# Ledger of designs, part 3: miniprotein binders against Probable plastid-lipid-associated protein 11, chloroplastic (PAP11)

Target 1, 187 residues: Probable plastid-lipid-associated protein 11, chloroplastic (PAP11), of Arabidopsis thaliana (Mouse-ear cress) (o81304)
Amino acid sequence: CSIFANPAQRAKRKLLELISEEDRGLRTQKDPKKRDEIVNAIESMTVIGRSSITTDDSLSATWRLLWTTEKEQLFIIEKAGLFGTTAGDVLQVIDVNKRILNNVITFPPDGVFFVRSDIDIASPQRVNFRFNSAVLRGKNWELPLPPFGKGWFENVYMDGEIRVAKDIRGDYLIVDRAPYNWTESFV

## First folded at step 3 (miniprotein)

Design fd2 (from p0 with K10L R14F I17L R21E Q68L R71E E75W D78L E82F)
Fold by ESMFold2-Fast, scan of step 3:
Structure fd2 (fold): chain B 187 residues (1-187), chain A 95 residues (1-95)
Amino acid sequence: as target 1 above (187 residues)
Amino acid sequence: SPETYLEQALELLFEALELAEQAVELDRAGNYQEALDLYTQAIELLRRALELLKQALEQETDPSRRELLEELIKWLELKIRFYEERARQLRELLS
């Protein structure tokens, strides 16, 4: 018998299809119906990932943003045009062993928004975080920011390809494993 | 709302910093009049952004966001002073 997809693979495929043309969430901000469809698909992934461990060593990766509802990230991505550029890859670089999570938004060729955070594994699915520093950097300027804010997120689903998270503010994040490792160079 | 003021401030800030970068490049090339013109424009936008950030801070109740706004305001005040001093030097040179 040929079974080409189980229920988990089908649900994941549907989620990825729904978000594929959403410009990382920017288009979704103007489309409540589409947001509801994506949230329903996320809830299906949450059911599938229920009771799984999503904070183990496999969480250590360079994660690339596919879609989010987080207004702060989307605002920064949207405003990249004011620098005469378009935002490149938007990344979360997580190292569970080192207890770090760094958020990176690149603005090719010279710009980067880089936020350093400490993390603490609170449960099989919950990660606590605290921002340590941030910098918004252009060609010949930078905006260094001191420690600001803390929170938590829960990885409600994670596999060898994607991770789905919900945070303390009720925002969602869908990422995949980047085909490269990002290293700190302030590009 | 504080979020609306922050959005407007960041929009002006990004525009101003782009103009300031152009001004620095012209300044380094010895094109002082054009540099002064762009510094002047950038400073105006930075001051407007500063005013909006201060309005955001007045209305913000979240402690983490207040801390972020306070640091943005401090950084921006320093940047404005830097560009104002350079513009002053260029006005003196060109007069």
Scores: ipSAE 0.013, ipTM 0.268, lowest interface PAE 7.6, mean pLDDT 82

Design fd3 (from p0 with I17W R21L V24F R28E E75Y D78L E82L E85F Q89L)
Fold by ESMFold2-Fast, scan of step 3:
Structure fd3 (fold): chain B 187 residues (1-187), chain A 95 residues (1-95)
Amino acid sequence: as target 1 above (187 residues)
Amino acid sequence: SPETYLEQAKELLREAWELALQAFELDEAGNYQEALDLYTQAIELLRRALELLKQALEQETDPSRREQLERLIKYLELKIRLYEFRARLLRELLS
């Protein structure tokens, strides 16, 4: 037993500290040095997580966005001001047994954007997905959007607190387990 | 009058909506190039409608109708950005 954090816990702490003030990735888009530091920390997590299973039942959760490089998601978060509001929690709601993944962006008090997807487990770390429908919803209006397509992501690290993923477009995602389960009435 | 600009905007919105629906159907069928072309045309019409709605707002003096126009303008701006978002994704798929 060591009284010091093990290498995995130290690497995780470093990653979480690096992203803590990045406004879910919006600040990082304008800071290449910070992006490089975060990507290097992600690569350390990838090494730690290699050969682990990250697509088992523990993947089923309401995951809350901490940081991403995904331009389309960040664009939507940034444009929340069009409704005179700020984006709330950004979530991935995954159920492995039902083979579903829903991406959710909340716009308090009454707005939500969500994308419904089917998933298929391709390997111990890879998930294939296909977008089925998307909806932008306000209090008294709803705009259905066409499906966005298909792809894959790999959960390169996952534990009881966080998950780190890379996707088909080379984007990164860092999420934690939300302290609640999301439902459509949670806005 | 504000009504003249609103009537012109409504016609453009109707045409844009028809194009967007066709784009959606083609998108679902996997006809991405044709879908992209129609989304692009719909976005152009939505932008023209937006300018007309802004002109209507400039001439409107009733506070209640001004607020309704402001909400419609914000909603339309969001619709345009979301269709632009989808068009960019399709462009990446096609490249």
Scores: ipSAE 0.006, ipTM 0.236, lowest interface PAE 10.3, mean pLDDT 80

Design fd4 (from p0 with R14W I17L R21F E75F D78Y K79L E82L)
Fold by ESMFold2-Fast, scan of step 3:
Structure fd4 (fold): chain B 187 residues (1-187), chain A 95 residues (1-95)
Amino acid sequence: as target 1 above (187 residues)
Amino acid sequence: SPETYLEQAKELLWEALELAFQAVELDRAGNYQEALDLYTQAIELLRRALELLKQALEQETDPSRREQLERLIKFLEYLIRLYEERARQLRELLS
């Protein structure tokens, strides 16, 4: 690691290194000390990102999950075996201009957990969302889920590579820009 | 026998899921009281099905079928929690 890197590069490198072997957060659930280390690294990113705008057009992307403390999402990832598979990419597809945010968990080859949401930009860093529909879908089956209501999250740091967020439940989310754009293809 | 418990569980699961589909549809339409009534009925049937699946698991000796039952049980426990949380929210809204 280069000692000549600026503070933002060093803080980001440390955060990504801390989460690299955490299985998207599943291992961290059993390790409070590791969780505290990661949260401290997130707080460093929060300081670096303070006063920045993280809700502009660059928020529009297919974001891929690297790490989270969100129990519900981690439960679904952990229980992917119930669907005869392991969880693939976990995505958050945002389009600021269309005011949508879709959460996608893939279960290769044929499964998907899909949540549609509407969004409103509340501030330079805060996004309000409302769940519109949710479905758990396999090759030959579909299970509708009840509406989950609404919430908010704040993007405390965002650049051309990663985004770091905190939500209404006090949970954290670290994502990177996926090397592809997710598209829902159906006839 | 495990087969007897599985047959009974299957009937309850089918009925519960049908009620759950109707409840979710009513909920999305804003018919909250009717949705709550159907969620409550679906949850009761899901819990009864869950207990029968646990009984089937206790009598099942085949490792492959045991694994399938354990996975199904965990999935249903998760599903029940989701419907119970929504029913709670609707009770609060309607009070």
Scores: ipSAE 0.014, ipTM 0.298, lowest interface PAE 7.2, mean pLDDT 81

Design fe1 (from p0 with D37L T40F E44W L45E R47L E77Y R81L E84F R88L)
Fold by ESMFold2-Fast, scan of step 3:
Structure fe1 (fold): chain B 187 residues (1-187), chain A 95 residues (1-95)
Amino acid sequence: as target 1 above (187 residues)
Amino acid sequence: SPETYLEQAKELLREAIELARQAVELDRAGNYQEALLLYFQAIWELLRALELLKQALEQETDPSRREQLERLIKELYDKILEYFERALQLRELLS
């Protein structure tokens, strides 16, 4: 920690420290006080990012989940044990120029759940999306699922390391840039 | 052995059927948030049972039992899709 760290660096450090032991959000579901602390830290990041553009080319990346309040995603992560596995990296793969966003949950060594979406950029911070297809794959089986729904999310803060978003349902998402690129064939 | 997979699958199916029954009743009553959670819980147990049944099918040599397993797998596949479609609809309504 530098005495010369600017407010953005201090706020980011505090946010990452708060979520570091939260098991991607599973522990936070049982701790409303901790959730409030994290939400307050997110609001600080929102203030810092208020006039920034977070839907430019730098949004294109393989994003790795650090923390979320999204109940459906957390339920999937929690129940990975029912398949005799643990959830690996949970990814959001975005390509702004191709207008795509794919949500990926890995279940090492053989499993993956992924949902393909189209996106369009609605504003400097807002992305609209629509699901196109979904599939759940296990070791010896594959189950195509009907794609359903559309929504939006706003990247309230983004830099070279992390992205913080809020979606149409009021859920929060904190991700970092994965140290690798994920492709659909890499499952 | 096929027996071990079938025993594990049977237990998961019992749990899944009961969760699905509760989900449908809550859905019919308009309790969408609780219904959504139970639909997802039922789906997860059905998917696990499906994987175990497919493993049992790979090891089964009796033609009659193979036919029964194939029919059950098909029925579970259809039910999973039905519940998943409904769960997604409820998810959107609750947004």
Scores: ipSAE 0.015, ipTM 0.367, lowest interface PAE 6.3, mean pLDDT 83

Design fe2 (from p0 with T40L E44F L45E R47W E51L E70L K74F E77L R81E)
Fold by ESMFold2-Fast, scan of step 3:
Formats: sequence, C-alpha cells, structure tokens
Structure fe2 (fold): chain B 187 residues (1-187), chain A 95 residues (1-95)
Amino acid sequence: as target 1 above (187 residues)
Amino acid sequence: SPETYLEQAKELLREAIELARQAVELDRAGNYQEALDLYLQAIFELWRALLLLKQALEQETDPSRREQLLRLIFELLDKIEEYEERARQLRELLS
C-alpha cells in the first residue's frame, strides 16, 4: 500500500482487498460480518462519490463482475459446476448513447445466459432499466426466457477502473472495466 | 404476465420430474453413469423452471398466489440440493 495515496485511493484499495477472495460474493453469503465490512467500505466510496456524475459517456463499457449480493446471479454462478463447467466472466455491457444494458454470464466453452435491457438516465447517478428479453444458450440449443421486469440502480462511485452500484432491492454490485469489449458474436 | 411464466415453468417441471424419476430408477439399478447423466439433466430443467418461477413471483401482486409461488420455489430449491448431492456422490464413485 502507498502511504502517499489520497483518501479515495485508500478507500478503493480497502474495498478491493475485502472482496478479492469472496468468490464474486458466494463466500460472503455465509459471513454476515464480512458482508458488514464490505458494506461499510461501499459507504465510504459512496461518500467519496456523492456529488460526481456516474451516468455520463464513461459509463459505456464492458463491465466485469468482481462482487455482488444479488442472489439470482450468484445462484447461477454457483450451479455452473454441475454441468462440468464454471461460470466465466460475468459482464454488464452498457452503451449510454444507445440506451442499452446487457447482462451476460458466460459458461465456457459454448454457453451464455444473456439478458437484454433498455436504460434511461434518471439523474447524475441513477439509471432506470427494463428487461426486454433473456436467453439461456448452449452449443446446440436455446431457451428463451420472459422479461425479468424493471428497476433502477445508482452508481454511487465510478472511476477509470471500477464502478460501485446499489439497486432498488438493496443489492450491491462492484465491477471493473474489462480489458475487452463483449459482443453477441463473441459466443 | 405471471401466468405465462408459470405455464412455462410447469412444463419444465413436468420434464424435470420425469428425468428425475428415470435417474432414480437407474440409480437403484446400479446404472450409475446413465443415472448421473439424467440427474444432471433434471437439475438443469429444474434451474430453468426456477428462473421462470422467480419472474412469475416478481410480477405477481396477489398475496395468496405469491405465497404459493414462494413455497414452490423453496420446494424446488430443496429438490435441486437433493439431486446435486446425489450427482456429486455419483461423480466421486465414477472417477
């Protein structure tokens, strides 16, 4: 740790260290004390980011999941092992100008769970979303799923490396900018 | 609508139940590789049903129907856990 880091850099480093071995949130589900520590670190990031704009063009990216409390996403990740695979990258692909947000869970080599959404920028930190379609896809099969509904999330902190969000259900999401861009043709 | 999700889930549940029934029969007969394959397929169909039931629950406004969906979801989670544990045992046996 650099002793010359400013308070924002120190808070960010602490958050990333806390989540680094949490298996994207699966381990945290069994550890309320660890969850509280991570939530406190998120609150510190929220204070740092309070007046910032987190819904501008810099939100457009392929975001890669680092940690979440969202039960449904964690359930899917946990169960991938039953099919002789593990969940690969879990991605949120956002394009602010096109007003889209696509959620992607990859199951190497051939599988993907893919959810398409429309977004609307409600404030400097709040994004409204509505799911349009979802599909679970394997090598030789597809199962279309009905839309999952609608909600909102707030990007309480965002910089050139990470984004921290809280949603309508009180769930948290911590992502980083993937070193690649995801497209549907990738699978 | 929540009814559309529920109808799709019920069809997947019928498929999953039949696959699980076949898996149990093969398992009891000592046909472990085929039993494992069918358990895994049943688990997969149960997962698909679970996702659809969750969507139905999110759109359902009637308290009685929400309670029924929630009970079904928990029953499904218990069954998935049961079959997962047996599939794990069979994988170990077959390795």
Scores: ipSAE 0.006, ipTM 0.235, lowest interface PAE 10.5, mean pLDDT 81

Design fe3 (from p0 with E44L L45E R47F E51W K54L E70F K74L E77Y)
Fold by ESMFold2-Fast, scan of step 3:
Parts: C-alpha cells; structure tokens; sequence
Structure fe3 (fold): chain B 187 residues (1-187), chain A 95 residues (1-95)
C-alpha cells in the first residue's frame, strides 16, 4: 500500500482492487472466499464512515454500479444476452431535494429498464424508499409495470468518488459517481 | 424473426411456470426462504420471456399475430405483478 495514503484512502483502494474484474458481482456469486474478502473490506469502510452524514446533498448524483450481491439485479444483467444486447451501465439516480431515486439498467443502444422510487431520509445514513413505477422501454415502445415494494438502505461510506451501501435484505452495493448525468427523456 | 423470439419465450415460460409451482408449494408449507428464492427465479424467467415477446411484437407485421402477442404480454405482466407482490411480502417477513 502507499505510505503517503491515509488509512481511508488505503482501505478504499483495497476495496476497489478486490471488486475489479468481478463483472459487477456476477463472478463473485460463485466464489464465497472472494465474497468474504469483499465483505471484510466493506466492513473496514463501514468503520471509517461511522457517524458520518451520507444522506446530505452530496448524495444527489448519477451513481454507477461497480459491484453488488443483489441477486435480482445480477440476474437481469446476466440475461441481457437473451434480449440480443449486453447490459450497459447500471445506475442509481438520486435527487435528495426532490426525494427521488431511480434505478436504471441500460441496454444499448435504445433499451432501458427503470424503476422510480420516492425516498425519505430516516437518519444521517439511512434512506427509506418506496417503488412508484417501473417501465421497460425500447426504441419504439414502452411497457409500464406496477410498482413493487419498499425497503431501506444505509450508506455506510460515501465520499467524492464512491458510495458503499447495505440494504434491508443484507445485500451490498458499491457505486461510483458516473462521469455523466443520466436523464429520462421528456415523457 | 418474430417466430424465433416467440419460441425462446415459450421455453422460458415453461421453466418459469414450474419454478412458480414449486414456489407456491413451499410458500403454502411455510418454507418462506426457499419459496422466496424460487419466486425470484420465476419472476426473472418471466421478465426474460416478456422481453423476448416485446422483441417479437416489435418485428411482427401481421395484425392477428400482434394481437395474440399483446394478449400474452398482458397475461405475463399480471403474473409478474402477482408473484412480485408475494415475494415483496416474504422479503419483508424474512428481513
């Protein structure tokens, strides 16, 4: 590790190296030892982020998926080939002031699956969410789906580059700030 | 072709129906974690089938076959909603 980095920077680099080339979590699903190593690194980030505020205005961003244990999301990513495409960026678009969170899976060039949610800030690190609607959209069509469920997640660590979260199901999410803002077309 | 997408969707539907049948059985028996896992798998297979049917619909030019695809899509939509609502309840129960 770099002798010039503080403990938080070193822990963050270790986490990002561990999840590098894990195909957003797909490879990790078959490797319990790697999963344990990543979870231990997340626990280190949790200690570093303890008592920090991770639900302020800096949470508002287009977040891009780096790694997750969430089975449902990973299955959709894995199965994108059956749609004749590869899953593109998987995004979580948050606006704290508008109290919205949209989960987005892109299927280039024209496909997208997105789920709209309302959020409520419950504590300095906890966000409650409720799904409002979902839609599958292609180039010339869209299919609205009914809303599904509610839950919470806790941002156990957040800085200017990444965010690490744990949710109601005990799943983990590691995201970075995307180099672009995702916007829904005006409809 | 639309026919190719439709045939792939039918295979996924057969798989999803069997997974859902097992999920319902486990749910009725009170085996909630196993039921949730199978509901989740069934829902994902149904979403795969739904996407393939939407691709078939996009390519299909015959009005009668478009109407048949549309009806099948609506039936899948209803089943996905039904199973996801139950899966949501089980996730809350097991959290």
Amino acid sequence: as target 1 above (187 residues)
Amino acid sequence: SPETYLEQAKELLREAIELARQAVELDRAGNYQEALDLYTQAILELFRALWLLLQALEQETDPSRREQLFRLILELYDKIREYEERARQLRELLS
Scores: ipSAE 0.016, ipTM 0.282, lowest interface PAE 6.8, mean pLDDT 82

Design fe4 (from p0 with Q33L D37F T40L L45E R81F E84W R88L R91E)
Fold by ESMFold2-Fast, scan of step 3:
Structure fe4 (fold): chain B 187 residues (1-187), chain A 95 residues (1-95)
Amino acid sequence: as target 1 above (187 residues)
Amino acid sequence: SPETYLEQAKELLREAIELARQAVELDRAGNYLEALFLYLQAIEELRRALELLKQALEQETDPSRREQLERLIKELEDKIFEYWERALQLEELLS
């Protein structure tokens, strides 16, 4: 990679390199030293992104999970793999103007965990959310879950390729812009 | 043949039992969302096994083996109902 890259591009490259083989965070759960290295790289991105606006129209996208520390999400991904299905893409679909954020975990070929949320832009970097419905679907069954939970996350860094966030629980999320747009018609 | 269906059903049952065991442990630990997910996966695997066992029963002519299959089918139907009731309770708890 270019030695002429600015400090921001260098820090971003280091972060993406650190997470590239972490199985979306599953391997990191067993490696505290690696977790510390990744968190330090995230803190560098936080400094670089300080005072930037990360809640503008550019936040509207289908975001694809690269790495997270969120235990509940990782548990769902891990259990899919263990029992003969593999979690597909894990997505966060945001539309700022419609004020929605939908979380999607796919279980190819037939399964999906789909959560709808309402969002409010609270500051240049903070988004408040509230879950308003959830559905867990398999091949010939579904279970709708009632609204459960609310919180906030802060996009501490965002550009044309990735977004780095920290949430109310102190968990981290690193996503990239998916090469496709996901719609509810897929569920 | 009945043997082919039974062999496929046995593998699904093995997986379903392990999923249910983990669901119960998570349920006891208070990990309700994780437990719910695994109960539902166990139910789906049990239903697939049930379909195969019913196909085996349609092909089976030996009275003794038919009786064994009918008992197994009934036992699995009861287990599906038990896990489904718990899944519904967990859904309400999470609401």
Scores: ipSAE 0.006, ipTM 0.298, lowest interface PAE 9.3, mean pLDDT 83

Design ff1 (from p0 with E11L E15F I17K E18W Q22L Q41L R48F)
Fold by ESMFold2-Fast, scan of step 3:
Parts: sequence; structure tokens; C-alpha cells
Structure ff1 (fold): chain B 187 residues (1-187), chain A 95 residues (1-95)
Amino acid sequence: as target 1 above (187 residues)
Amino acid sequence: SPETYLEQAKLLLRFAKWLARLAVELDRAGNYQEALDLYTLAIELLRFALELLKQALEQETDPSRREQLERLIKELEDKIREYEERARQLRELLS
């Protein structure tokens, strides 16, 4: 770890190193010691980011999952093989000005499951969300599904590379800015 | 056509049954909130598949295929009721 890096850069490098081999959180589920180490690193990021605004226009992006404790999402990723597919990128697509957030799981080559949400900015770090629809889509077909649920999350740290969040259920999310923009249209 | 509705229903059923299995496993592990969320999603997907199967049945003229669809619809209705009752119990537990 570079001694000349500022505390934020060092803390961020440590967090990214800790999660790099965790298979988006799947390996962490059965390793409480590793989970505690990652949570401690997240708390360091929380301290660094605590007075920052993380719900401004820079939140608008295609965010790619690096690590999470969210059991539902991890379970879908783990079990995708049972349906003859594998999970690709898992994304959170946010547009603050349009007040939308789409949760996306890709199933290469052409499959996707995504849940649309409306968002409301509650504070400099808190976003309220409400699910409004879901879609299971293949290459030439689409099945609309009615979702249920609402909640909130807090972006406890955000910069030009990553975002770290905690949610209403006490779950954690670490994402980076994807090198592409995801769109809903498959024609 | 009946084949189109049936193919869409099959995709929904595979996905919904998978989510339901995940919900049951989480439920058994004591992860009640996560189980409830997945049961809720699975129920909605199963209900949608049920509607597609009923539409396939309305367009189906072959007696053998009609019988198969009627049995599948009944099984699905029973399964939806089972999951709805468990979801109700979990909502009460978590409230």
C-alpha cells in the first residue's frame, strides 16, 4: 500500500483488494471472518464519505456489481446454471434526472431480467425506491412481470470509480462504473 | 397461437419454480425476509403463467393437449395457494 496515497485512496484500494476474489459475494457468504474484514473496510469508506453528497448527477450511471451481501441477488447468480445459462454482468442503472433505477441481471448471450424502480432523493446520501415493473427478456420475446416492494439505500461513499451503499435490510453493495451504458432495448 | 402462449408460459414457469425453490431454501435457513421477497416474486410469475396457460387452453382444439393444460392449470393453482399461505405467515412473523 503506498504510504504517499491519501487515506481515502488507501482505504479504497484495501476494499477493492478484499473483494476482488469473492465472486461478487458468493464466497463471502460462508466466510464470516472475511465478511467482517470487508464490512470494516466499508465502515472506513463510510467515515471518509460521511459529509459528501452522493445523490447528485454523478450518481447517474450504469453501475456494475463488484460485491454484495444481498442474498436474493447472489442466489440468482449462483443458480443460473440450473436453467442452462450463466449470469453475466449485474447492473444498477440510475438516472437521477428521470428519477429511475433499473436493477439488471444479464444472461448471455441475449437474456436479461430487469426490475424498474422509481426513485426519490431523500437526503444527500439516501435514495428511496419503489418497484414499478419487471421484465424477463430474450432475443425476440419479452414477458412483463408485476414486481412488489419498496425501500431505501444510502450511498455512503461515491467517486469517479466506485460507489458503496447500505440498504434498509442492512445489506451492502459495492459497484463500479461500467465501461458501457446499458439500455432496455433489444430488437 | 396456443403454441406461442404455451412457450411463454413454460419460460415463466421455469423461472418462477426456480425462484420458489430459492425461497424455500432461504425459508428453511431462517432467512425470512429474503424468502418472503422471493415467494412474492414467484407467486406473481406463477399467476402470469397461469393466465397464459388459460389463454392457450382457450385456443387449443386437440382433446389430449386440452387435458394436459387443464391438469397443469390445476396443479399451478394449488401451488400458488400453497406459496400464498406461506407468504402470509412470513408477513405476519416479520411485522
Scores: ipSAE 0.015, ipTM 0.377, lowest interface PAE 5.8, mean pLDDT 84

Design ff3 (from p0 with Q8L E11F E15L I17K E18Y R48W L52F Q55L)
Fold by ESMFold2-Fast, scan of step 3:
Structure ff3 (fold): chain B 187 residues (1-187), chain A 95 residues (1-95)
Amino acid sequence: as target 1 above (187 residues)
Amino acid sequence: SPETYLELAKFLLRLAKYLARQAVELDRAGNYQEALDLYTQAIELLRWALEFLKLALEQETDPSRREQLERLIKELEDKIREYEERARQLRELLS
């Protein structure tokens, strides 16, 4: 029961409950009070994760977006209707040994927005990244897009289920480990 | 459909505006390499938006909407030239 759960499990449960109906962050953009509640919960996770190593091999995974404040990513998710369906999974596919991080937004059944990045591990919690290519693909077409620059993020908390990050612009990202591995398909 | 191409163009224009704003701020701060990178990215998004506007124009049959699209295309071509000139200046500065 929750009474005997460790502090990390309780804080994690509270965070996941707070974000569960926020439409990956779209609803939160218009609700400063809700944003403050979520940020406070993130701060609790940050305290729990302090001094932990969050850039080791366990960072290599297919991560699925649960919630973010990143305006650019949310804008793309909001515009999923242009592909005739709502946005599917939004993923970060990280391979620490290959030094890659790929951002993936799926638009079922046939669409994908795919951004390739190179990464460098800067500290136990900090990852530097540089976008190197982007593609918007639909059925029978693709549109190469320019990359979006460079930055860093810090994984302030990570365990076997979730990862919580804050980036250079002060945006937050909450992801879980997807129950599948993302595989690239090429035309 | 013209609506699909127009919506894709609007999407790309909003992304390009975001990148262009960041490029201008970095440029003003003297961070010329990062500014150049973002200007270059914004220019490419604007060029793709331009192509989608041209595709929308090809499918548009209403005379007044065609005239509006022609004006938008011309305005966008001018904006692309402006950013291309600034990017050229930065490339010369950084070379």
Scores: ipSAE 0.016, ipTM 0.296, lowest interface PAE 5.8, mean pLDDT 83

Design ha1 (from m8 with E11L Y14I K17E W21L L22E)
Fold by ESMFold2-Fast, scan of step 3:
Structure ha1 (fold): chain B 187 residues (1-187), chain A 95 residues (1-95)
Amino acid sequence: as target 1 above (187 residues)
Amino acid sequence: SPETYLEQAKLLLIEAEFLALEAVFLDEAGNYQEALDLYTQAIELLRRALELLKQALEQETDPSRREQLERLIKELEDKIREYEERARQLRELLS
């Protein structure tokens, strides 16, 4: 295409194209060159977003995972099939005014992994978090799990469609706004 | 049934991954004693899960599921070795 979008639109389109077939990051774990290309695209988004406020009320949403480097989350997603289920949507449900962030992995039809967190807005782009509780629920059982602890993440870019974050562990997260709102009443 | 061992292994693996995630974070923050304690707990749970997965593999007859279990067992053995080596290093640091 001979039509030139502005640099921000081009960078965003390139990032989304790069991750579109990476199976939320699982395929990327075996491809260092692809990982480097995606990380470079994320750094471009970081430059574009560096003066923006990404911790305002528009952060409140049900965010759906598109791609991540978080090893432990990817391990759980990958192994779900072996355990007789599949991972559905992986969500971050954020409410800035209530100061909460809940991580959700669904395992249709009956399962959910659910982590409750408190958040504190530290800067225009940084969110501090502390895990309060974690639980794995099946049809007729529930297993409370130790909380992960605490940390921070920075939303280096955010708009009406996507959010790009880096965390205290050096991991990356790319999410979009889910076409639905998740609430605990769905569990 | 292999499914019985897999269900038990699933619970142990999930619990272990949460402990390991916190251990890695504390380790990176320089909180070595707390990290060591959590690595030690995670390793114990991973080893129990590994034994259950090996029992599932012993009873599994489907070639595709056997291949998946063999891959998971190998990946888990590698992960256990990685955490054990880090725990060893932390024990030396703290001694």
Scores: ipSAE 0.012, ipTM 0.363, lowest interface PAE 8.4, mean pLDDT 82

Design ha10 (from m8 with T4D E7F K10L E11W Y14F E15L F18L W21E L22Q F25E E28R)
Fold by ESMFold2-Fast, scan of step 3:
Structure ha10 (fold): chain B 187 residues (1-187), chain A 95 residues (1-95)
Amino acid sequence: as target 1 above (187 residues)
Amino acid sequence: SPEDYLFQALWLLFLAKLLAEQAVELDRAGNYQEALDLYTQAIELLRRALELLKQALEQETDPSRREQLERLIKELEDKIREYEERARQLRELLS
């Protein structure tokens, strides 16, 4: 952060500093004051991004989780150790032109949880989604899981580095563009 | 391996938790049929997870992990009973 950065860069740096040691949100679950500080920083990003288009082709990427309030994802990340594994990267792989969004949790070296979704662009910032299949894969095995749910999220801010979203349940998601593109290499 | 059972149980618990939380929200909103459907699905996933956790416990030799698994199994048995009682009430209401 420098005094010569534009307002968006300063607000973004503040947000990233606030979440940097929150263990993707696990620590924040126990600290309402910290949650409020992060939410206030998200609101600043929302104001900055208010009139922008965040559902264009730039949304197509492998997005990596930095922080969330989503209890379901945090449950998996927290409990993985008790179940003999550890969560690696948590990803959203989006392809706007193919109209897909895949939620991925990696369990190095060989495990992956993979939820396939169809998406529809509803507005400049809103994406509707519907889960259509889920699978748990190891090195030499696969367990199909029942599909579940549908919803929407709004990308309240997006640039070449990060995306900030709020969903139908009022949960927040902060992701960055992963330094790699994820593929279904275990298919 | 025992870790395969645990890994499968983790994912069944995740799905069950997701469905159960949605069921509770629908239940509180008065959407009883949809709530019942989701409670029923969550219960089935919890029972499958419970069986996998019991299999993992039979193969676990570490005392600390055995204690954690026994505690989790008991908590899940209690949660299944809670959801089964609510589902029973909803079936009676909707009959």
Scores: ipSAE 0.037, ipTM 0.395, lowest interface PAE 4.4, mean pLDDT 84

Design ha11 (from m8 with Q41L E75L E82Y)
Fold by ESMFold2-Fast, scan of step 3:
Structure ha11 (fold): chain B 187 residues (1-187), chain A 95 residues (1-95)
Amino acid sequence: as target 1 above (187 residues)
Amino acid sequence: SPETYLEQAKELLYEAKFLAWLAVFLDEAGNYQEALDLYTLAIELLRRALELLKQALEQETDPSRREQLERLIKLLEDKIRYYEERARQLRELLS
C-alpha cells in the first residue's frame, strides 16, 4: 500500500473501493449514478489492459464474484434473501487447457447450483461459451437440469488478483481469485 | 427423543425451503417442467419433515411445547397443500 502506486494499481484500488459495499451489484441496480462511476472505473481498467492477453493459462482459476450487472445472477441472489435464505460464494471455475468454465452458486451449508460450460478461445481477450449441463445439489440428493444457452465474454483486464469482463449482453463482471479451489465433490 | 426428531425435521425443512425457492424462481422464468420437478422434490421433503414433527409431538409431554408443535404442523400442512396445488396446475399445463 504505497502512495507511489503505479497507475494500474491506483485504478484497480479505486474500482475495488467503489464496489466494496454494493452487495455484489444488488445495491447498484437502484443507483444509476453509482453504476456510472463503476462503469467509468471499468473503462479505465479496459484502457490499461487494452493490448494484454487475458485468455492464457493464468485465466485458469476459481474466480469469486465481487460485482456484476448480470440480472440473472442478481435475481437468484435477491430471491434467496426474499425467502429468508442466503446465497454464499458465486464462482466461475475456469480451466483453459480442458476448455471448461463452470458457474457455481453456493447456498450454505449444503446447497449448490452448478452449470457446466465448454469454452473456446476466440482471441487474446474473447472467450466463447456454451452451456452443456446443469445440476442442483443438496446434502443427500442431486437433480440434473437442462442447460440454457451460449454466448461470449471479453476479459478486458486481468492480473494476479482480479479479472474484469464484459459479455455479449453488455453486462459487466468483476471477480477475484478465490483463496480456495472449488471442485465437484461427486464425479 | 422429541429433540432428535425436531433436529431431523429442521434439516429437512431447510432443504425443502431451498428447493421450493428454486422451484418458484424457475416457475417465474417459465421453465415449467424443471419447476414441477423441484416442487415435487420439495413436497416430498416437506412430507418427511411433517412425519418427524408428528413423531416429536407424540413423545412431547410439555403443554407449551406441544402447542408450539401443533401450530408448526398445521402451518406445514398448509404449505404442502399450496405447493401441491401449484404442482397440479403445472402437470395439467404440461400434459
Scores: ipSAE 0.016, ipTM 0.244, lowest interface PAE 7.5, mean pLDDT 83

